# Ledger of designs, part 34: VHH binders against SET domain-containing protein 9 (SETD9)

Target 1, 299 residues: SET domain-containing protein 9 (SETD9), of Homo sapiens (Human) (q8ne22)
Amino acid sequence: MPGRLLRGLWQRWRRYKYRFVPWIALNLSHNPRTLRYVPEESKDKVISDEDVLGTLLKVFQALFLNDFNKQSEILSMLPESVKSKYQDLLAVEHQGVKLLENRHQQQSTFKPEEILYKTLGFSVAQATSSLISAGKGVFVTKGLVPKGAVVSMYPGTVYQKYEPIFFQSIGNPFIFRCLDGVLIDGNDKGISKVVYRSCNGRDRLGPLKMSDSTWLTSEIHNPLAVGQYVNNCSNDRAANVCYQEFDVPAVFPIELKQYLPNIAYSYDKQSPLRCVVLVALRDINQGEELFSNYYTIVS
Short names: E, the ipSAE of ESMFold2; O, the ipSAE of OpenDDE; V2, 0.75 times the mean of E and O plus 0.25 times the DockQ between their complexes.

## First folded at step 22 (VHH; framework vhh_enristomig)

Design k16 (from j3 with S102R; at its last look DockQ between E and O 0.68; V2 from the best seeds 0.57)
Fold by ESMFold2, look of step 22:
Structure k16 (fold): chain B 299 residues (1-299), chain A 120 residues (1-120)
Amino acid sequence: as target 1 above (299 residues)
Amino acid sequence: EVQLLESGGGEVQPGGSLRLSCAASGFDFSRYYISWYRQAPGKQREWVSEIYSGGNTRYAESVKGRFTISRDNAKNTLYLQMSSLRAEDTAVYYCAKQIYDRTGWPFQHWGQGTLVTVKP
C-alpha cells in the first residue's frame, strides 16, 4: 500500500496489523490465501483430541452440577438413567447424615471460575492487558497451568469455507481462521452478537440449549470462553499458549452442549461443530498473561 | 474391552518408597489421560494424580512433591512413584480411565486395585 500514507504511519500500521487485523481487509486485497504461522498439525498438537474432549466434559459436568438447582427443566428432558447419575454424584459429595431431600437448603453454588479451579487446578479471567495498547487480555488468576493443559476456548459463530460472512467481518478483529478455512467469529458486539443469538435460538430444543450464549454477557457460565481476548505474541511477549482445533463428536451429552461457546452458522448435519481450544505451551504461573502463537498473512 | 491391572503394592515403613504399575489394554493408551485414585478404609475413593497424552501431570495437594506419575506408551503402562510415604497414604490404589456411555456421559473404568500399607 505505497503512496496512500506517510512512511511512518504505514510502518506503524504494518506492525500493528497482527494485533488488530480485520479479516475482511486482508480478504479484499485480491489475495484470498490466509495463512497461520503455527506449525503443521501433527507437530502442533500438544494434547490428543480425546484428552481435549475428556477435559471439556469434566469441566462442563462440574459446571452443570454446580448449577443443578436451575437445571430442572433440562433434567425433565433427559432419560431417567442420566438424571439418576447426576443425583448420585451429588449424593456422594454429601456424606454422613445429608440426604438428597435436604439438598435445596444446604446447597452452596460456587462462581464458575471457582469450579474451573476445583476441576483443573487453575483459573483464568479477562482483565486489562499488560500491554496497555492491547486493551483486554486473559490472565491466570489462580493456580499453576501445566504444559499441555486446556486453558481456554475461542467462542463464536462457526462458518464453513463456502458460507457468507459479509457483513459480520467488516471491521472485525475477532475472526479466527482454521487451517481448513473454517472461520469463527468471536466478536461479542454488533451484528456478530445478533447472528450468534439468532443461531442459538434457532437450535434450541425447548429448555435444551445447544450452545452457550452467556459469553456475550457480563456474567459468563463457561469460564473457559474468553479466548477471543487472548492477545497475539510479539517480539516483546513470547507465546505461552497455542490454538488447537477440535471437532465435537456426534455423540455428546446433550445437557452439556449449553457450555459449548460455538454454534454453526448453517443448521445442517454434514459437518461436526468446530471448536478451538487454547493449550499451554509451557507451565504458566499465577498472574501471567496468556499470549497466543497465531499469525495471519495475506498472500 | 478396557482392562487395567495394578501391581506393586505392599508394606513399607514411614518415609519409604514404592512404585506402583498399571498395565493397560483394550484401548489406544497413548491418546488418553489415565489417573490414579486411592481409597483408605472407611473413606471415599479420592483422586491422587493424572497424566495426559501430552505428558502434563496433575496432583492432589496431599501428594504433591512426594508422588510422581509417569507413563510408558510403548508398554501401555502407567506408573506411580511414591516417596516419603506417611501413614495417611495407606489405601488401596486404583488406576482409572474415563470412558463414555451411549449418550457420551463420562464415567470411570477401574482396575482391581493394589494395597499399600504404611506402618510405623
Scores: ipSAE 0.575, ipTM 0.846, lowest interface PAE 1.8, mean pLDDT 81
Fold by OpenDDE, look of step 22:
Structure k16 (fold): chain B 299 residues (1-299), chain A 120 residues (1-120)
Amino acid sequence: as target 1 above (299 residues)
Amino acid sequence: EVQLLESGGGEVQPGGSLRLSCAASGFDFSRYYISWYRQAPGKQREWVSEIYSGGNTRYAESVKGRFTISRDNAKNTLYLQMSSLRAEDTAVYYCAKQIYDRTGWPFQHWGQGTLVTVKP
């Protein structure tokens, strides 16, 4: 008789894909409403990979253009054809501004959050959560987030299933588990921070940064890289965003990799870099806090 | 091969309405965001609106509140409902799909366009 109960529990456990491993022990029993049901692994995506890629490239390109004067070393390493394309984009942008503003040519660098707003029509930032004792949260600071929009990225070191993450996982609430068992350590402190920086240093190609380490600091270059602070939904506050996995394609502009907030633990050129984006499940108004489902059940 | 074919253009009076269509083929339409652009005589081509696979929509400030972008994935068709048309809306309207070159650089594939003329 005890064997059937254990088998039933085991089968139930197999159906649970937990996004955050450390929280599994604490929340399994109390909040069935916080569970997301996905019928098939392939249907877990709310938006297409193509839309994710398109959105990221738009934002990253805009960031790059905004900081163009700081990119001289990187530009020196790029083919002339690519340089020319950026020059063309800058020329168009300046012509549009000159037509509107007779005012002074000071190439005003905008804050990354402002670039995000200009590019996507909304901005997000970290602030104190509206939840008691939750610490940090992520809010829509400006504009309207439309349903289906990429609203954030989950930063961190990416571990394959076979890679050791034991020490990094101890007491770490920022370990994200993908559906296929890939883990992302989004912790910006302690050993996790050291590991990320080490990997970032390893993968650097001269002036070319292959990942964004600024999410570990107060000076964030990619304003989307705040997804680790999105809090779990509650019975009183429904999820308004979900996690979606995305593999960075092999064909990705090398100069824009500096804005990717994820890095592989192992230098394996053969495996695509895994990213996780947060996608809006509904329209989200200015001033609203983002809430996600930490737990997904694949039925 | 990616193909985009715009239709629905014509002459309208100020304050009038018009609905544009863009028939798409050669790719999985449901997976891609699609955009509308326009080019007025003697002016540069400008972005008008875009719609993503998840329903996300964006509009240029000049058309916000007047234009509505939508899509029918079953018909592989993009739409632009235009209302409260103004003389300044006179342009050739293009639908566009973003594609990538071998380096990952994004660029737009364009249709032939459809002419919208707003005349008193």
Scores: ipSAE 0.501, ipTM 0.806, lowest interface PAE 1.4, mean pLDDT 87
ESMFold2 (binder alone), look of step 22: mean pLDDT 86; pTM 0.855

## First folded at step 23 (VHH; framework vhh_enristomig)

Design ko1 (from k14 with Y33S Y52S Y100S W105S; at its last look DockQ between E and O 0.01; V2 from the best seeds 0.00; counts 0 for: pae E 21.6 > 2, placed apart)
Fold by ESMFold2, look of step 23:
Structure ko1 (fold): chain B 299 residues (1-299), chain A 120 residues (1-120)
Amino acid sequence: as target 1 above (299 residues)
Amino acid sequence: EVQLLESGGGEVQPGGSLRLSCAASGFDFSRYSISWYRQAPGKQREWVSEISSGGHTRYAESVKGRFTISRDNAKNTLYLQMSSLRAEDTAVYYCAKQISDSTGSPFQHWGQGTLVTVKP
């Protein structure tokens, strides 16, 4: 029954059509552009929001403690109970390190990638992709990524479905479209970079940073914030990660917001900040490149 | 156990030639892309050339036309024929096998290296 197959394909298309990036922003180009398209099977969350939150808090706390001596102005603004918590955590960590270290192995700080490895058992970084002409990719540099682990975050300025991204989307392959029409501009150059920095400065409360701007630089402080360079899967490269959307809860510790690689375009406190994490679909070995199941179609 | 053993380095005058060899064992040599890298004193390791499992060759721009990579799958051996050598070619040369059989991965098994010195 040929009609049955065609009806099935049409129903799939109808269910997915509202997920595309707005055509007006795409059609300003002289050449057609590909759209990022989230398959229906990727709509379901692989891990709970609680597991995402727990992972981010664990990593961000470790990054904060690693740089504790340089957090002076932020610490002065925190409640004494919160400040005491970090001092206690640092004391426990130092005591364990002291007991295990010899006289010639004193380390005051680790690189962020080493903190990621210490915290999650693996590390990731960007490098030249294994796909010729794909540019950059993201690789597991150390350790084993277990199925269901949060391996990366998609950075960038977050636009609600009614907000004007129009103009930054022209020739911009780093626009990520969430299922509900929220857009994330993960481009680390040009106008996209300027807009992110402007929003970051707008939201700053004295020394308190409400987002991470270092993903825009050559020395990133949040080593997860490389997700904009994860390439799509292909016939030659099966997907090993998926995107999962996460709204930052109101209780998120203010001193850890400096590591969130996302910021809202409009300072509208009615909506939670949207983040996107990349979650492992299987165990991923050291040396493997990450490939997402975020299919791209030509419009 | 992967083993890579480079040989054939030495001193040579500018404009001279050398042939480097890399004896491989502990893996199915014919399945992998194999590369040459080099490291001059005080510099980072630099990719030089690669030959795929199918015999397709690629070269860094700095050595193109002067160096020829080849492989002998029957002998499990990788070669680098270097000609028209210059002072800037002075380095320790390493052969490398990718940890994964994915082409283009930056992570490698390394040999011990062989020193090439181009004297003024």
Scores: ipSAE 0.000, ipTM 0.096, lowest interface PAE 21.6, mean pLDDT 75
Fold by OpenDDE, look of step 23:
Structure ko1 (fold): chain B 299 residues (1-299), chain A 120 residues (1-120)
Amino acid sequence: as target 1 above (299 residues)
Amino acid sequence: EVQLLESGGGEVQPGGSLRLSCAASGFDFSRYSISWYRQAPGKQREWVSEISSGGHTRYAESVKGRFTISRDNAKNTLYLQMSSLRAEDTAVYYCAKQISDSTGSPFQHWGQGTLVTVKP
């Protein structure tokens, strides 16, 4: 009799696409609405990889242009063709502003959240969750998030399924598990923080940062990199976002990698970097908190 | 090679309607978000509307409630149904696809555009 129960549990466990820490699994029986059921025939992806990439490039490019004056060292390492493209983009932006502002040439650097709003039509930020026991949450601070939009990224160190994460996983509520067993440690404290920084330092190529470590601080450069604080939906609050896996393509601009909030634990040049984005399941209004399904069951 | 060809532009009276088309080729149309832009004389090009690969739509505030973006993946065609047209809608309308070039830098493919003129 105990063997059938264990087999049933194991089968159920295999059906979960996205998982957090084991203790949550024990509580799933009490909150069935926290489970997302995805039919086997349905493409698990809400939007295409191409659309995800397009969105990220759009946002990251806007951030890069906003901080263009700080990118001189990076620019010096780029081909002339790439430099010229950015200069052209800046010229177009300034021509639009000059027509309006005969006023003072101070290239006013905007806050990352403002850049996000200007680029995507909405902004997100961390705040105290509406759930009393949840601590931090993520809110739409300005604008409207349209259905299907990338609304956030899950930051952290990426572990392959065969890589040890035992110590980092103890008491860590910020471990995200992908369908294929890849894990992302989104904890911004303790050992997890140290590991991320170490890997970040390892992968740095002179002035070229290959990942964003600013999500570990109060001054984040990528405003999307707050996905680890998105809370799970409840019986009273339906999920309005879902997790979607994305592999960063090899052709990703090197100057924009500085905004990627993920880094691989092991330096494997042959494996694409795994990212997880949060995608809106519906239109989300200003002031709303983001809620996801921690567990997706593929039926 | 990515090609975008806009059509359907013309002269219309205020309050009138017009339907624009954009024929796409050279890529898997169904996998990409496609946008409409417009450029009025003496003004900068502005974003008008977007439809995702999943069929989700977004509109600029200036056209919200008046314009409808749609796509036919079988025909590789993007549409823009315009209603309640105003003089301010006079512009060359472009369809655009955002892509990464060989360097990974983001850029947009544009068509040649189609002229919409709203005259009393």
Scores: ipSAE 0.295, ipTM 0.695, lowest interface PAE 2.1, mean pLDDT 84
ESMFold2 (binder alone), look of step 23: mean pLDDT 80; pTM 0.799

Design n11 (from k14 with Q108E H109Y; at its last fold request DockQ between E and O 0.60; V2 from the best seeds 0.77)
Fold by ESMFold2, fold request of step 24:
Structure n11 (fold): chain B 299 residues (1-299), chain A 120 residues (1-120)
Amino acid sequence: as target 1 above (299 residues)
Amino acid sequence: EVQLLESGGGEVQPGGSLRLSCAASGFDFSRYYISWYRQAPGKQREWVSEIYSGGHTRYAESVKGRFTISRDNAKNTLYLQMSSLRAEDTAVYYCAKQIYDSTGWPFEYWGQGTLVTVKP
């Protein structure tokens, strides 16, 4: 049945791709492709998936509640059973709106980075790397990161093993390869940005945002979503974080999905959404830059 | 199904020590972070400390250097070793675990607490 037809199509597909190989080879020689690979040791997890989830939910919950006065559209779309947990908080928000008319009793919201600090005891941000030619890096800006803490997330469009990425991988240093072959394109520019925004718009349900697109902008809402700028370790700069792969469980608060900085390239239900977190390998002091252990293959 | 049972509270002199225990059941204890909270008379409940599955810990500034959180995964037991106790440490101490409602929203499940009284 499907095997015979697929084999016939595969033979035609092979011949088709071979006719384009010289063009692809010439194009790759002018626009090299790069992939970030992790060592085999990265499959050993420092912290449980349950604690990764718990940490992300704690942060996302804090971010959501901090911005609660701007969440009214998303709240109106939630099932009534879900809305009931917000009734007291909605009452406080209406009282706060009345006090804003007075101004001297205003409630202020905190910046996302401050919420991260209040929630996890540290904050991170991107800044000019201590490596002159590396461009951006990621630093601990406040507090101390304890060994084993989730410190960042690797943002981007998620491609399953069978999905094409040619083309976006040309000249793209932000393609991250998971141990099982899943790819994450963490580039916040060019075609990668357009693809992510397109997938985000595809999956959006009115005011319900099913992923975070703000990591593509100058004003990020999830302060963890800076992992694509964590630079590689070297002999003079030992790694202080490692990567851990994490699949988002099927039961996840819809109102918090707006903080997930990943989105699947193909809309399907076969696979859970893959995320990648960065986990501290040692205590990391305020002011230190993060460095991870990965290697690059350039073709 | 989740159960948390605190014990080890009592009266102690200033500068003294106590060790609190929290017996856990109904979940895979080794895979979840667990926290201690406290509530002094007339005050709101405040976070004290927590320990993660990977072993890392966090402490409130008011207890750093004096309290040590630990866990024994073989016994499904969380501990809080309190040293150099002060009058302001007088409170009911609770252990807490993050749990989820049917939508996945996180909230805290608390035990009944154990009273620690530091004599003036």
Scores: ipSAE 0.750, ipTM 0.910, lowest interface PAE 0.9, mean pLDDT 81
Fold by OpenDDE, fold request of step 24:
Formats: structure tokens, sequence, C-alpha cells
Structure n11 (fold): chain B 299 residues (1-299), chain A 120 residues (1-120)
């Protein structure tokens, strides 16, 4: 039964994708001054792709479990084998909590930041930057970020090299340029927001969200999806994080895609979804602001 | 094929120390975080510690300050140095690697385990 529903949803999705209004994009020459580049130091991966994946799945699964009662529609679309696995995880979690809290079964829904802390041992959030006129920054709110840990994700619409970029992308401080020329628009406002939402709608399969759009709102479901607000290092503020590119595997739990804060501009089944994570270059204490070293342009 | 072989278990007195080893094969050891779990008699398996490819480590609260996880990538070996052992540390200790099923669901591959007994 679930297979027929998924097929139906897939068919509907196929129809919807053609309704996607292509935005007039200009093949504009890249202005290197307006793009955020991957730092040269990030050429060498600090952590393996496998561990990036593992970390993300841990966090996403924890988030899913935390909001399990809200996931009924998604669960209805999943195979019984997967449902059972989640039930098993819940059972273990409840047994652990019962042992510790003797308190009544109210499935206390935790805030996403709390889930992050419970899962990774630290949490991060947006706040006013310590830098004058920088606007927002990202801080460690709780715990210690260990060197080498994934500390954040750079959200946004992913553009391939050959894909048009919006005119407004010129001068957009939230454009991230990958080493291979892939661009990520992490702007949560204006046309960028509209494009992301449009793509998100395009890729939606009924109740299954294929990307996280909550990073565009005040109610973020993936607490890692704040990387666009990490400020650049300065002479006075040394970088404590670096950017690391990651391609999402083709095989990824479909119910967890709702936490991926990236979406491809073009629906290309052949290209993996590019994500960029921020990785700690050193231990980062609670209360510290994250600073990246992306001034180094990889020529 | 992934293989994990734990060793180093035994009997120890309270306050004693023990070093466990896990020999790994069948995958690029250096690219994966590896974890220690333990299962006490009549209890569920619990996470103990993990070490990532980047070298950072995490510990369960119950073992923080007493246990140290480390790895030797050249030897494809995971270690758990246990100190200040307590009766409650009595368990079968497992090393684990995360693997994925056909849907991408993560699950742990476990070794056979090694028994640690802390005598009261």
Amino acid sequence: as target 1 above (299 residues)
Amino acid sequence: EVQLLESGGGEVQPGGSLRLSCAASGFDFSRYYISWYRQAPGKQREWVSEIYSGGHTRYAESVKGRFTISRDNAKNTLYLQMSSLRAEDTAVYYCAKQIYDSTGWPFEYWGQGTLVTVKP
C-alpha cells in the first residue's frame, strides 16, 4: 500500500516540477569580491565525508525522534521496517529516561538546540555579532565544541557552474563558492528566499519534505543550519572554523531529508546535493563566536 | 567485509585499570568514527565513547574522566583505556562501526565483545 501512495505522489511531483517558473537568471561573470570562497586551508578535509554523514544522520535522527509525534504523515509513507526501527529507538530512549527521571511519559519535546546539545555535546545559535556592524553571528551557546567537529551547515540553494545565477546574487554576501565552482546562495531574504521556497515546493513529495526550509524562518528545525551567519576572521579574531564541502549520498533516509538545509536549483537526479559544513579548527568554548577563514581565495 | 575484534577484557579490582583493543578490518579505518559500547548483565547496551577521523572524542557522562578512547590508524586498532574502574563498569564491551542499509538507515556493526568484570 505505501508503494502505491509513493508512486502517486511521485507522479504528481513530476507534473509539478514543470510548473516551476524559471527565474530569469543572468550568466553573469563572477565577481570574486562579492562571493564567499572556500578557504585554501579547507582543501584538506579536517574530517572525512563518512564522518560528516554520520554526524548529520545522528543529529537528524535525533531531531526526528524528538518530533516523532509530529511526523505521523511522514511515517505513514515509510516502510514498516523503518517505522519499526524508529519505534525501537524510542523505546530505548524512554527506558533510559525512565531510569533517570522516574518522571511520567510525557514525551517532552525539546528545542532543536537542546537536541543538538544532547547529541553532539554542544549547541550553536545565531546572535548579534561581537564585531561592530557585522550584524548576526553564530555562537556556541552550550558545551564545548571539540576540534574537528561539525559545528554548522551552510544553508541555501545550490547552483551548478553552468546554472544561471540571479542578478541579485551579485553583491550578495551570502553566496558561497565551492572549490569546483558550485555556488550556494545562503540568503534568507528577497529573491533568494523565494527561489529556495520554490525549489522546496517543487521537490516536495506530499508529506515528505525533501529539504529544510525552516532556516528561512524564525523557527529553525535544524539548529546546524546557521552557517551563513558565520563571520569572517579578522586580524583581531582568528578563525576557529573552516568550510568543508560534502556531497550528500544518493542513498539517504528520505524522512531525514527534511532536515537538509540545501536544495538544488535544478532538479538534476544525476548530481549529488552539495552541502557545506563548518568544522572546528580548535576547541571552541561556550560563549565564543564562530569565525571562518574564507578570505583566502583559492586561485 | 567489516570485521571488529575486541580484546583485553578480564577481571579487575575496583579502582583498577584495563586497556581494551579493537582490531578493525574490511574498511578504511581512518575514515570512520569508531565507538565503544557496553552491555551490563540484564541491561541494555549503552554507548560509552567514540572517536572520529579528525581525532575528536566523546564520552558518556558515566565514564568521563576515567576512560580514554584512542586510535592507531596505522594498526587499524581502537583502544579504550579504562581507569578507576567500578563495579558498575562490569559489562561486555563492544566496538562498533556505523554502517548503512539499503535505505541509508544507519546502524552499528558490532564485534563479538570482550568481557570486563570488576569485582566488588
Scores: ipSAE 0.892, ipTM 0.961, lowest interface PAE 0.5, mean pLDDT 88
ESMFold2, look of step 23: ipSAE 0.670; ipTM 0.872
ESMFold2 (binder alone), look of step 23: mean pLDDT 81; pTM 0.799
OpenDDE, look of step 23: ipSAE 0.843; ipTM 0.939
ESMFold2, fold request of step 24: ipSAE 0.735, 0.729; ipTM 0.899, 0.900
ESMFold2 (binder alone), fold request of step 24: mean pLDDT 80, 81, 78; pTM 0.795, 0.800, 0.782
OpenDDE, fold request of step 24: ipSAE 0.888, 0.871; ipTM 0.963, 0.950

Design n12 (from k14 with Q108D H109Y; at its last look DockQ between E and O 0.81; V2 from the best seeds 0.76)
Fold by OpenDDE, look of step 23:
Structure n12 (fold): chain B 299 residues (1-299), chain A 120 residues (1-120)
Amino acid sequence: as target 1 above (299 residues)
Amino acid sequence: EVQLLESGGGEVQPGGSLRLSCAASGFDFSRYYISWYRQAPGKQREWVSEIYSGGHTRYAESVKGRFTISRDNAKNTLYLQMSSLRAEDTAVYYCAKQIYDSTGWPFDYWGQGTLVTVKP
């Protein structure tokens, strides 16, 4: 009888997809490839924070422009100088299209995945995992992901080390633990979903959304916000992406915050918002599933 | 102050090769992705290529397989090796860096450009 309970517990622990110390302790001996070793000197950064920021802003700006007709309320709150810049960008984009297509300026709104492809040269989406027991996975749907590229974001509510996450953590395989102890709850269901929405509502400034809650729905506005479904590598499937922590700078454009899939649990404006991006460890071809390391050890 | 200085432009025959350089200063060159753009006469400026801090690169479809972007962080210099040049590659080539300042808006810094002319 005790053996079945232990097996059940063990199976439950194996379902934890992301950085969780108890799981590591239990599975380290069986899955050595789930560990990523990073030299202390590298500070666990594959790419610079500046490039992470630049990449995100590039994508978010493209999304904003694509949905420009829906942004009228937000635009009304922005300085005229900023509005003018967006108008200039739109004008350039339309002229480029006109030169290519003699056809009528129907501002064709593209799908977010198409915007991602146009911007970064690849797209990603969630689908059924190639792993039978894993449920959902994330795939490269179009294009080639180059080594070093930001390929996804880990969405969710961000908890500081001292903030309580006890109830949200029970049986939650979508808790991501950062190196400094910050936690991200990437669960799109149950209490986690409610907490995220509550925080999202709290932080809203009129028409300005300060985070993206669409990752909780079937209509995702930020196509990168699927990182919670990236499965762990196995002995048979090596990791092709890694997690990288990123603090959103205070100067982040307010109109683009609507695409950030992370929100702080506490309203403490003193701490930067923590995001986690997934970065490609190698070139990843179209049709490949993303696999990450479960835990990074800084040596 | 951010400065970008392009060089290496000139006249070349179709099928020829040319190497452009961009000397960068005023920022931590190694931490930023940097791009090449070009503007042909009477046309809009178009993106050509970019290279990131991690070394990965991207290319426009029109130059893919013919152009190679690279960087030397020790020299704060960006390069564009162009091969199999075509008449349609005739343009002023610009080095560009997008930097976000305290206003939260991205600013594009450009050099003066260097002219590449491909003609028989």
Scores: ipSAE 0.875, ipTM 0.955, lowest interface PAE 0.5, mean pLDDT 87
Fold by ESMFold2, look of step 23:
Structure n12 (fold): chain B 299 residues (1-299), chain A 120 residues (1-120)
Amino acid sequence: as target 1 above (299 residues)
Amino acid sequence: EVQLLESGGGEVQPGGSLRLSCAASGFDFSRYYISWYRQAPGKQREWVSEIYSGGHTRYAESVKGRFTISRDNAKNTLYLQMSSLRAEDTAVYYCAKQIYDSTGWPFDYWGQGTLVTVKP
């Protein structure tokens, strides 16, 4: 009785229609007309991978420096040359303490959204959507987002093509499907949350965190990691962001991996870690909600 | 080998205009954001503007509306069009590109700079 299962999934999709549509596409693979299709030679990227990397490293470095006094265990595992670079950056960025007879410890930290503003000139956060039945949404809380800027990241466990997604795909509107079939489970509740935490603990090397698990909590450390709450565009809400896929380079600062809101389901590291960023399609003013142009083709 | 070579500096009266250039080589210019910084005598180097591979730009508040950053990917050249210049704009202007060491850690590669002097 496959019609009854599909009817149940369709009803769940209707309740979450302002959410990311790949959940229903994942569950209905027999008829691929509902799957996103982009030709292999498509120019789907608004900005280069090099600019995405540079932007993320700029933000992650600023977040690390903001918490520098709380990073002592991680710092103990880094080469001295890397430690000295951070100490030099702290001296330039915060100034003043080296002019005193004794050194003063800087213990105050800014909130992550303020670090984002200081770094990129804008900040974003989740809040109740302007669409009453959509639940959460993501808003520009401060500053102006220029066209082409990286605005957010889609968090979650990354599944390679044909890896098992048990179980987590049932009733899950937060499954993002990449163009090559890689899936990202951005659900911050239930079994999806448990799987992400398990993978995070599996990959942890002592004090070194290989991913950010704080996007699963009420106090997130990477303010970009709210992309799972960006709602789809509609007839009366034009899209202002799009998704862009990004593979993390093999050479990446180990101390900054704690801010990557993605982790591979399989421990096998033959493929690079997939991340997905959201990129502004136009200038986005303070107070505006983000809406994505991700569509599933239906027929 | 990354190289950045600034030019176009000089003396100008208040309210005047200058156009700075930065010739880039040793990397795929079209794929990287490039920044302008400046350093006035006795002051710390400060960020002025940057332009990304997709063409979007950012500006320091002190130069918004007066400076325009642009790029010509065919010529591997970054520009800074400065107008309504003030005495406070007197500085050595540098272009900078983010590069990565063997650990992936980002830092800036700097050009030699070009001096802009706005007469008091």
Scores: ipSAE 0.623, ipTM 0.857, lowest interface PAE 1.5, mean pLDDT 80
ESMFold2 (binder alone), look of step 23: mean pLDDT 79; pTM 0.785

